# Ledger of designs, part 1: VH-VL binders against q9a2m1

Every score and structure here is a prediction.

Target 1, 242 residues: q9a2m1
Amino acid sequence: MSQAPKIAMVLAAGLGTRMRPLTNDRPKALVEVAGKALIDHMLDRLVAASVETAVVNVHYFADLVEAHLRAREAKGLAPRIVISDERVQALETGGGIKHALALLGEGPVFVANIDSIWIEHAGAAVDAVAAAWDPERMDVCLMLASTTESLGFHDTGDVFLSADGLVRFKDAGEIAPLVYVGVHICKPEITADGPDGPFSLLPLWKRLAADGRVCGVAPEGLWMHVGDPQAKLAAEARLAEA
Below, numbering starts at 1 at the first letter of every chain, in headers, positions and changes, except where a header shows other numbers; antibody chains are not in Kabat numbers.
ipSAE, averaged over its two directions, is called F for ESMFold2-Fast, E for ESMFold2 and O for OpenDDE. V2 adds 0.75 times the mean of E and O to 0.25 times the DockQ between the complexes of E and O.
[cut] marks letters that were taken out.

## First folded at step 1 (VH-VL)

Design i1 (framework fv_iscalimab)
Fold by ESMFold2-Fast, scan of step 1:
Structure i1 (fold): chain C 242 residues (1-242), chain A 121 residues (1-121), chain B 112 residues (1-112)
Amino acid sequence: as target 1 above (242 residues)
Amino acid sequence: QVQLVESGGGVVQPGRSLRLSCAASGFTFSSYGMHWVRQAPGKGLEWVAVISYDGSNKYHADSVKGRFTISRDNSKITLYLQMNSLRTEDTAVYYCARDYYDSSGYYFDYWGQGTLVTVSS
Amino acid sequence: DIVMTQSPLSLTVTPGEPASISCRSSQSLLHSNGYNYLDWYLQKPGQSPQVLISLGSNRASGVPDRFSGSGSGTDFTLKISRVEAEDVGVYYCMQALQTPLTFGPGTKVDIR
């Protein structure tokens, strides 16, 4: 009944301050891991999941991000790129989606950070999120990984997952077994009543989770967050082993 | 852009109570855990307490447990530390700090300027 | 509780010379995810603390490259390749692996 989303929101408007000096003259999205830009790693994963259009928000070095994506399209590579312009002000995760609502169309979308890379051990991870998605039960479905199968993510985790797939977000001082690894499906209209300007998705997710509207799935694999130069080197070492 | 401003410090006698406040601005306060860290004059840093984003979970260091209570009001964008049964050894500058959490790790990315509490007879 | 210790507790350095500060934890801070949950903070005279290094070796935004962190498990080192006048202050390590969070006693760095 449900079909995987054909549209993705790709969040590329970050400043990349933790990636310095690599981001002194380029955005984080264009930092290379194993010879391939971070944004290209994510776009290729989304294409493999049958995504046809990516709405990409841009802020820091926006012209470089846009030029890279247009060069990618000129080579005949999917997905089709739509730019969501945040040059004046970065709007964070919630604000970025709210700003892009008119570009995302109707229906659920994938939402992806550009700084998550992974090795799959059983099937395609993005497809697992799509398979778990149920719009009658869910407003959000998170891709999760065990803290023991992830590098560069916080040791205290992000969430607990019930046997039927429902998410509970941990509180400060609590240790959770699973981390959010930068890909989810949502109904983007959940951001419509958010504040004007920058805001995070996390408070909205916590409210929805309290109502039983946030699910998660933890595909088998190794997950790597590329948040700083050391994490980049660590990810490259693991990719070389695989 | 992100700012944390502590207030409520002062001179107080042993056995009395005092409430500290930390006013936050420039970020979505309700998304972050918050900490109190103190520093006695001329001494090192000592972690005091943490509170979760929604106020449901709290942890207090053994040195203050049962006497101090961390709390927050997300609608007022303010963190509190209620300090009861104060002792001379509680004399310190009290800092509030934001619990930064992302895949880069867990650390205090922003600190307030501190507020001095002096407990003396 | 995890106990943190630092050595030396006080260090006076000639400008331009290197400095090295050691931090030790009573139990391993190395998680199964491959990261050491050890942070370094600097408190300059009259100022609030600021983060220098996170996860053992990751330099925080705006921190000069003369600062570096190394080590794993229970033994960690903060190095300053060439100490400058602006580096004067007290350096603290902190474990972020579990509550209660615990700081080392601090190392005071002065210039001759």
Scores: ipSAE 0.000, ipTM 0.419, lowest interface PAE 16.7, mean pLDDT 87

Design i6 (framework fv_iscalimab)
Fold by ESMFold2-Fast, scan of step 1:
Structure i6 (fold): chain C 242 residues (1-242), chain A 126 residues (1-126), chain B 112 residues (1-112)
Amino acid sequence: as target 1 above (242 residues)
Amino acid sequence: QVQLVESGGGVVQPGRSLRLSCAASGFTFSSYGMHWVRQAPGKGLEWVAVISYDGSNKYHADSVKGRFTISRDNSKITLYLQMNSLRTEDTAVYYCARDQGSYYDSSGYEDAFDIWGQGTLVTVSS
Amino acid sequence: DIVMTQSPLSLTVTPGEPASISCRSSQSLLHSNGYNYLDWYLQKPGQSPQVLISLGSNRASGVPDRFSGSGSGTDFTLKISRVEAEDVGVYYCMQALQTPLTFGPGTKVDIR
């Protein structure tokens, strides 16, 4: 069995425009759901999967994100935090990873959005992604959820998954049964030949998927995207029922 | 740079067949869904067909279903439209267009036909 | 099929004046994910169509900020804050919510 990645890239540089007015004076990473900041929900999941270091990109209210993360470390909480500075310009998902390559070291890493929260029904979801990871077969392994077991994600879906675990991204006008829910494992060097400046991971993922290099796993659970104020309230209501 | 070039148009009699090609360059063709859109002289745009990036999924407009077949050859970096049993109402400029799909991430992006070819004219007349 | 309609079908604008084009769908294009699957395209005379706006309000790369898209559900508007000579052409809305994808009939914009 391959070792789970010990390093994660945590994407916290977003503007949070859909979260207004909650993000008028704070970054979305620090918006609280059920009394806990979004970034702390994700970091705690990564720690449970044995992540030792999180490389966190910062842009919008970068000083507040850094202060929060240093305060978290001061309490003795894992993971160790390394800041990837994007104060001058937000670099999107692909550009953010490319910018952080020297900080991510060799080997595969977890990549995590900060606005996904979930309830597990069958074991630890992040561990399921690690268990599915196979570097000989994969460059990317996505954590996926059924559109019927997710709230606040694209109900049109994002991907189809074969019995062998291969991912196909949907085209415009298609309805796919599975959504990407904000955690994956990748070889970060896939971003190395991307453009300078901001760019999305999606074109890279589509290219790699065409070569059979993108896989996914859909663990059982309920996934909640906290992308706007109503989604925050909906997530809090679901968590209170548990 | 990034471009799509259609070919294969021309004048053809009703009931005959014609095959259109769309050659792509400047991007990873095998990563994108592709569409055919047509425009009759002096008329609006009409969507014709789509094919997924890997060729496994295809959809055709009802007006052409059973007569037209979209296909692609990723090794040749070419999109095709096989047109059978042509009718005078099929007379149009045919465009190929690249599909920018969608997925959840923190950045967002366009979900649109972001690159179009120059078009190729098909005239069905006796 | 989702039917798309546009109004007006043609308009002539004095340069520098604003223009608005309406697009209406026969069913809601607002998905439960919060996005409206409506795009706007411009076809300039003798040219291929080009994208202006995607997902209701997202301006495409290279498109001037005088173009804006708004609306939700079944009613959408494309606004040009000040029409320039280069804006002459036919404007189309398109729904991308479900196959078959469908275009509006187009709105021809001329300047006097």
Scores: ipSAE 0.013, ipTM 0.494, lowest interface PAE 8.2, mean pLDDT 87

Design i8 (framework fv_iscalimab)
Fold by ESMFold2-Fast, scan of step 1:
Structure i8 (fold): chain C 242 residues (1-242), chain A 120 residues (1-120), chain B 112 residues (1-112)
Amino acid sequence: as target 1 above (242 residues)
Amino acid sequence: QVQLVESGGGVVQPGRSLRLSCAASGFTFSSYGMHWVRQAPGKGLEWVAVISYDGSNKYHADSVKGRFTISRDNSKITLYLQMNSLRTEDTAVYYCARVDYSGWDAFDIWGQGTLVTVSS
Amino acid sequence: DIVMTQSPLSLTVTPGEPASISCRSSQSLLYSNGYNYLDWYLQKPGQSPQVLISLGSNRASGVPDRFSGSGSGTDFTLKISRVEAEDVGVYYCMQSIQLPYTFGPGTKVDIR
């Protein structure tokens, strides 16, 4: 909780190919889970963590995403929405942040995917990431979950977490106990020297982790990746039981 | 045995209205987004409109926006295209089409088409 | 809108000979997932269009292996290794990366 970011980058420019047929004629961000659009689930979590502004990148069905977000604002709902326009070309996670640098202001930001939903078992998960954030030690702080408490994520995991909070990305053929679940805090300027056009954050994270600059926290809960229609139905069933 | 069957085409005067229907069978209609594509006589294919699986989202090509409305009735397993303020340049065979869920990401099933002639 | 162009607009092929059709887009159709959102359709005389190739290079079910798609970004090719009489028709490329979806003008293939 040392100083939670007030700004979030929300990554909503995906094509949603794995969600077909639900995304044949709508963006993944507007697919509903339990009667609420995926982007609204994430925005509501960010608001609960005191986020005041969300910078949202748009590409696939960009006009629909923008109209939805403007309608949300018209209802008086936080956060304030700033559109980062990628209609010409989708820039992916790293490229999307680099493109949005002027909109993100100075200082660390939350970065959130729109396809992660979770049930909290002990406190607010986004607040746990904010409480773990330390800009003297970290350039990135990942929200993580155990592979045993994650539905729809990779069974082989993504990372190991040391006792002092440092992340190590697994090697090929290795099985890691923790998976990245779509929310982190970062210094967005880490993307400034990235390539022009689309690129992933993952190579940057691996380099920073090798330097001891990537930390993580694994809050208690159940995480659900809504990556396809079966996962949407499974998430709805779990939410109905909670 | 998956098929789409269009109906409702005919000859109409400019300024009039016409509603096209597309009856689906052999698949779970409510799980698929649906499209309309048209083809003027002797010309190429032109995309017209799309509707989401649940009918909540729609997009229309600029050439027809404000005049045509795509809709669906999942209980009747039918797709519609309401065409208002028809113009001579709307003369075309109108096809309904399904986008393939199985990973093709293409229009895998097309109807036989229904001819709309706008003429005085 | 993304503009699609095809060349040639018409070609006549002797049966058994190869044919090649080019499709170009005004913007890149390559997405970060590695797929090119370009599809190829064939419309035989008097028939509805049918899908041949999706996502740049994936042959649709039931399509003979003499048909192949290649290319990336803005430049795509449909090849028929040996044209048969039943391949007569108009071939269209289409982009589906961005609304509105847009088709190329079509390439008419006739047999000599």
Scores: ipSAE 0.000, ipTM 0.424, lowest interface PAE 15.0, mean pLDDT 87

Design o10 (framework fv_ofatumumab)
Fold by ESMFold2-Fast, scan of step 1:
Structure o10 (fold): chain C 242 residues (1-242), chain A 118 residues (1-118), chain B 107 residues (1-107)
Amino acid sequence: as target 1 above (242 residues)
Amino acid sequence: EVQLVESGGGLVQPGRSLRLSCAASGFTFDDYAMHWVRQAPGKGLEWVSTISWNSGYIGYADSVKGRFTISRDNAKKSLYLQMNSLRAEDTALYYCAKSDYYEGMDVWGQGTTVTVSS
Amino acid sequence: EIVLTQSPATLSLSPGERATLSCRASQSVDSYLAWYQQKPGQAPRLLIYDASNRATGIPARFSGSGSGTDFTLTISSLEPEDFAVYYCQQYSNWPYTFGQGTRLEIK
C-alpha cells in the first residue's frame, strides 16, 4: 500500500512488572507466546504491512533487546532496526516518541506496543489502519477492538467511534464499546511540545480528538493483551485453536 | 575483560558443608542471570541452580533442592553456592556461568573441584 | 523435566569431513536451545544460541538449525581443533537441562 508508513516506532522500553516472574531476568519484549517473542509477533505484523524500518526504544534489559534484534536481522528478517536508547530513564509512550523524533524521519509512522497479539477474522488489521489514514484530516488513527472481542483490555472501554471514523474518548462514568489495542498511525511531531521526561500519549490524544483529529478503525478479530503470565497462557490456548 | 573465577572447592566428608564463590569482572554483573553448572568426573554437564539479576527468581535442580542455596552480592559482583548435607554424588567440577536470555551461557569460569569422599 | 537426547553418542570422522550432530527434546523448547563445545580440561564454550545464532567469535563452519523438538549442529568442514565433546542445552523451562553429549573423535 502506497499510503502505508514505511517506518514504525515500536515501544519496547516497558519494565514488564505484571509479567513477573517471567520478566525477572528478561524484558517483556522477549517473553514468548507460542514459541515466539512478543516483539517478534509485532515486528512480523508490521513487516506484513510493508514496514521497512522499526525504531525500537530500549530500557529494561536493553542489551538483551538489542542482541535479540541484531540476531533477528542476522537471520535475514526485516525490518531494519534502529535503537532509541532510554537506558537512563524510561520515557513512557509520549516521551518515547518525542525522544525518537530525529530517528523517525519526516512523515507519519506506525506506533506499536509489543504486548498486543491478535487473530484476524477478516483481512489484515494493520492494513485496515493504513487504509483509513488521511493526513489531511487526522493526526492519529487508532486500531480498535470491541470490548466483547478483546481479552485483557479494559471492560469499560476507551472510546466511541462515529460512522465517519472519528474517535471520542469516554467521559467519567461512561462505558465505551471499543478499546485501543496497541497499534496506531500518527504524525510523530505531535509529541514535540510535550513535557521533558516521561509522559503518556493519552492526554494528547484527548485534546486532538476534541478537535476531530483522531480517527479509528475496528477490524474484525480477537485481540489479546499479554500483560501477565495468565494472559500469556490464555493467548497460547487461543492461538493453538486458530 | 569479561571473566568469572570460581573458588572454595576442596575435599569434604559426606554430610559436611562447603561454600563456593564466583568473582565476576568486565561486565555489568547486576544486569544478568547467573548459574551454577556441575560436571562429575568423566560425565556430562548438569545444571545446578540459577539466580536472576535481582535475586527475585531462583531455581534449583531437584537433586540439590533443600540442601544448596544460591545467592549473589551485586555490590561485590559475586555469586555464591552454599552446599549443605553433601553426598558422594555431589562430587564434580562446579562452574559459574553468566547468561543472556536468548544468548545461552556465554561466559564460564574454569571451575572449582568439589570431592565428597570418606 | 525436559529430557534432551543427543545422537550419536560418538561420531568418528576425519578432518575435512562434514559433521552432523542431533539433539531431540522430549517436549518443545521453541528456539531456546544452545550448543556448547568442551575440550578436555576446559570449560564449555558457547557455539550457538537461540537454535541458529552463532556466538561471537565462532567460525562460520558451525551452524545450528531446528525448532521445537528437533535440532541439529552442523560443522561443514572439520578442523583438527573441532574434535571435542558437544552438548545441547535448553533454557526454555526450569529445570534447565543438558543433553548427554556427543563425542566427536578423530578417525
Scores: ipSAE 0.000, ipTM 0.402, lowest interface PAE 16.6, mean pLDDT 87

Design p1 (framework fv_pozelimab; at its last look DockQ between E and O 0.40; V2 from the best seeds 0.00; counts 0 for: pae E 6.9 > 2)
Fold by ESMFold2-Fast, scan of step 1:
Structure p1 (fold): chain C 242 residues (1-242), chain A 119 residues (1-119), chain B 107 residues (1-107)
Amino acid sequence: as target 1 above (242 residues)
Amino acid sequence: QVQLQESGPGLVKPSETLSLTCTVSGGSISSYYWTWIRQPPGKGLEWIGYIYYSGSTNYNPSLKSRATISVDTSKNQFSLKLSSVTAADTAVYYCARDYYGSGSYFDYWGQGTLVTVSS
Amino acid sequence: AIQMTQSPSSLSASVGDRVTITCRASQGIRNDLGWYQQKPGKAPKLLIYAASSLQSGVPSRFAGRGSGTDFTLTISSLQPEDFATYYCLQDYNYPLTFGQGTKVEIK
């Protein structure tokens, strides 16, 4: 329902600690999988979903991320890039969106992590999230995958999904069938009343889910979280088989 | 309230370089795109190019070989240089903010400065 | 480059009239179109972005519609301050291109 967002917030300010030694001298966003930087994999997926502007937050090796994105623009590649500068302090997922509010315009946006790669089995996954989006019912719509179709994510899962698309976050000790795989649509203004400084989206999502405002969709495919060097090799092997 | 003001010479000789500066007040130049647009007397609008506050630029292909846009974040200014000018470059030059959110749109404009190219 | 063609190039109207201006793109640009108003001797002013979204502070008598290649700007009840030249601009692809303008003159 409704028109797909033209703007994405791309979260590239992470430290990449688990990716060492690959991130000793570069940010995680610039680690290559199958010859292409992680940030380029995600930007290409967003372009395929008609995203025209990506707001990218930068912190760890910010100059290298910015130089890469400027070089990408110089090649004539979409989307148009706006840098959200967090060089002084990393603001985490919620703080990063709050800091970028003036750059995100009015209306819903895509929000994307740079470390999720996937193989599609039935249509474009990002388009499925856009098709599920309903601003009357939702403040957040999560792209989800089965724990059996997601490599490198939590094997105990993150959420349960009702028949009508509502998300419930699991309690401590529960095993949930679905994981969040790094792309969602949200009304970015939900972060406006968040704390000053760094904060995570997860507590905000849990509160909104309790109010019935978080929905999700699980497109058919195989998802790979590139969180460490072994996961990078596993993702490359899967992509070569496709 | 954000305000933009162009400054530069009103008269430039053919073959010389036109230099214009836009001063931004009432808001930061950072985190926005900034653009130059021109309008020959009695004619329509032509987009020249943009600069992002980090220094990334894009130009109208018709002007790319002659146009250079630069930014000075410490002075809250950005500038246009247009080389090898001819009478066809006579125009009112505007600077504008390109708000990058729900599409590219120019929400604040300078008043414009007339540049005449003649001997 | 994407060519933007406006029609008519000029029109004469009276206060209270409904005025419609058309803009055509040489290729599909989705809803990536803005409308700008320019009064003599003044800088252009943004009226509408994303084909139909009214800029804050712009009177509700201005309305945009359209998608793809065909777009219209409508002024439902023309006021004295609305006599101006109107430009469409596509922001789908670089270089950004304006229509040639439509001049709305007093009868």
Scores: ipSAE 0.000, ipTM 0.408, lowest interface PAE 17.0, mean pLDDT 88
Fold by ESMFold2, look of step 12:
Structure p1 (fold): chain C 242 residues (1-242), chain A 119 residues (1-119), chain B 107 residues (1-107)
Amino acid sequence: as target 1 above (242 residues)
Amino acid sequence: QVQLQESGPGLVKPSETLSLTCTVSGGSISSYYWTWIRQPPGKGLEWIGYIYYSGSTNYNPSLKSRATISVDTSKNQFSLKLSSVTAADTAVYYCARDYYGSGSYFDYWGQGTLVTVSS
Amino acid sequence: AIQMTQSPSSLSASVGDRVTITCRASQGIRNDLGWYQQKPGKAPKLLIYAASSLQSGVPSRFAGRGSGTDFTLTISSLQPEDFATYYCLQDYNYPLTFGQGTKVEIK
């Protein structure tokens, strides 16, 4: 745990088009699940893992996101918030990290989407990712879940995981047992040589995995992707049962 | 600025082996996917295959039995050998850099070299 | 292999015209599509990656749209340097495959 990143990049710049009409007047990060904004669900998980600073990118309804986060700080809630401004152009996941490199500093960071919610069955899932982090062996460590213990993620899966934690991304037509659930640790400088505009992390991860530099862990629990209004209702129902 | 340059013979006899080298300057060959693409005269582009600097390769199934791509990191070069050539292998051959190993981001290309297969 | 059907095969246009080229995939490829420009005797040049993202240094008159199976490249006001052949390329699955090309000629 002493090696756990103290800084997180929180990806809140998305348009949230699949969440319409809920996102017609607000960004996806501020859509509520069980009375709590998606971004607050994730920030609370990161704080529980001792994150001190969140660098949050903004684009769609950026003023609302910033106002929400400043109100959270005014209540005395961790973590400290730094805004990465993408109002001019949405940069996607890889472009967002590259744009924020100066804000992220040196060393590994957590990277978190805002649209994953989960129920833990044994220990803190974010801590499990941090415990697996070894910068000599990996550039990326993914938080994964079984397709049978997740809702709203890709039913055919994303990745295979070896006994020693190495990730292999599935080929087209394969069915994989594990999905990426929106939290990872990376060396943010892996994005430095990427395009000067929008780009996704996935192609970069595939390149790094070919080098054996992508690892993952699959802590036990139930993971829910809040990708559309029906998924929001499903997540609320499962939280009420927990 | 990264630059790529193809070199090799412009004329190859049928049934022999076509051999080309791509020299990379202004950047390291490590950390990228290095690709060969060809274009028969007056026709479209055909992906031949790539090599990642660690030696991992992938080939177009139509050419896999005859194509070999290799890398020499000490010379900052990669190469293509295509065996048992016929007139159908006459084409301009390009080398290219792929940032991801995907084909949709070939950011640097060589100028191309015409290889003619004839007796 | 994924077939990429590009149309038209050629078109004639004047400087200042809006030009649209289409590319259709034989199966869904998400946004895993690039657009390339090629002038005679030259290597292809990347214009658009990830279906709609403009490569650095490419003029804003070029725009890509689409996802899944249907994609377009639009040149909003054709310039003299834009007379060339244009190719789409899918990177969803191996082997990587190009469309047959669209030659844009001066009228």
Scores: ipSAE 0.041, ipTM 0.614, lowest interface PAE 6.9, mean pLDDT 90
Fold by OpenDDE, look of step 12:
Structure p1 (fold): chain C 242 residues (1-242), chain A 119 residues (1-119), chain B 107 residues (1-107)
Amino acid sequence: as target 1 above (242 residues)
Amino acid sequence: QVQLQESGPGLVKPSETLSLTCTVSGGSISSYYWTWIRQPPGKGLEWIGYIYYSGSTNYNPSLKSRATISVDTSKNQFSLKLSSVTAADTAVYYCARDYYGSGSYFDYWGQGTLVTVSS
Amino acid sequence: AIQMTQSPSSLSASVGDRVTITCRASQGIRNDLGWYQQKPGKAPKLLIYAASSLQSGVPSRFAGRGSGTDFTLTISSLQPEDFATYYCLQDYNYPLTFGQGTKVEIK
């Protein structure tokens, strides 16, 4: 066991193309689900997990995102906000983390996609990931969900999880029982040797997993991916039932 | 600047073991996935496998039973052994550096060395 | 293993021509695709990574596009030094697999 990270990378630089027309006049981060901006759903989770600093990358409608974050920060409704400026170019997940390495500092960090909303059934999911984190054993710890307990993610799943917590990514044609739901802990320096420019974390994870350095935890709950307007409506309906 | 150079016998007899070494200069073997790739004459490319500097390996299933990749950090080298070779193993063999999962990012290559399997 | 199919296998073109090479994956590979150029007697050279990101030092006439299963490499204006064989590579899953290559020849 190790201490929970106090810093989070919040990935909010996506264009949200699939969210059109909702993103015609705003970034995906500021699209409201059940009356709350997507990014605020995540920030609330991070605050609850005692995260002290949120590094947020911005690109599409960056000024709106930044203004929103500063307002929340001023109200004490967000961690300390540090902007990672990607106005010039969106750098994807891996590129974004690499770009923000100096801002993230030393030590493990949370990484959070803003397009995941979930209902918890047995305690805080973020805390479960933190509890599973072991820097001696792993470089990445993924928050996972059962495909049967998730909506809007890959129907055929992403990964297998061993009894001892090791993650294996499915091979071509395989069906896996678990999906990555957009939150993890990592040593951000794993991105340091990536190229300059945009790149995805997924190939990096797969290579690390081959070395037994990717672990995961699947807390109980319902996870919803909000990737399009229909998914938004579905999420709102489920939240209303809760 | 990082440079890679393959070395080893250019001729191997059938059923023997092909042995190659890649020497890395201009940088240390670290935090990368050092890879072997081969190309039969006039044909396409085939990924053989990699070794992480810590010793972790991954192989193409087509060659897993015969391929062994090792690393010698003290010499800044990594090696390939391919046992029980046949004419089908005749190829130019390349060593390359694989960046951390950055979307098919082999940024440095050796010049390649031809290994011919013949009696 | 994921199969990568390039088309065409070969093509003839002239200097200044727009050239497009396609690569199709047997399954979705997101953007985990690279493009390499290989000249005779030389090692492959990285051109594009992450499907559309131009490697440093590579001329802007090269462009990669696509996601999922269908990808393209475009040379907007073919130069004399561009006559070579081009390969796509997926690293979505192991084993890593290359396309069979596309040879761009002088017309």
Scores: ipSAE 0.025, ipTM 0.530, lowest interface PAE 6.9, mean pLDDT 93
ESMFold2 (binder alone), look of step 12: mean pLDDT 92; pTM 0.938

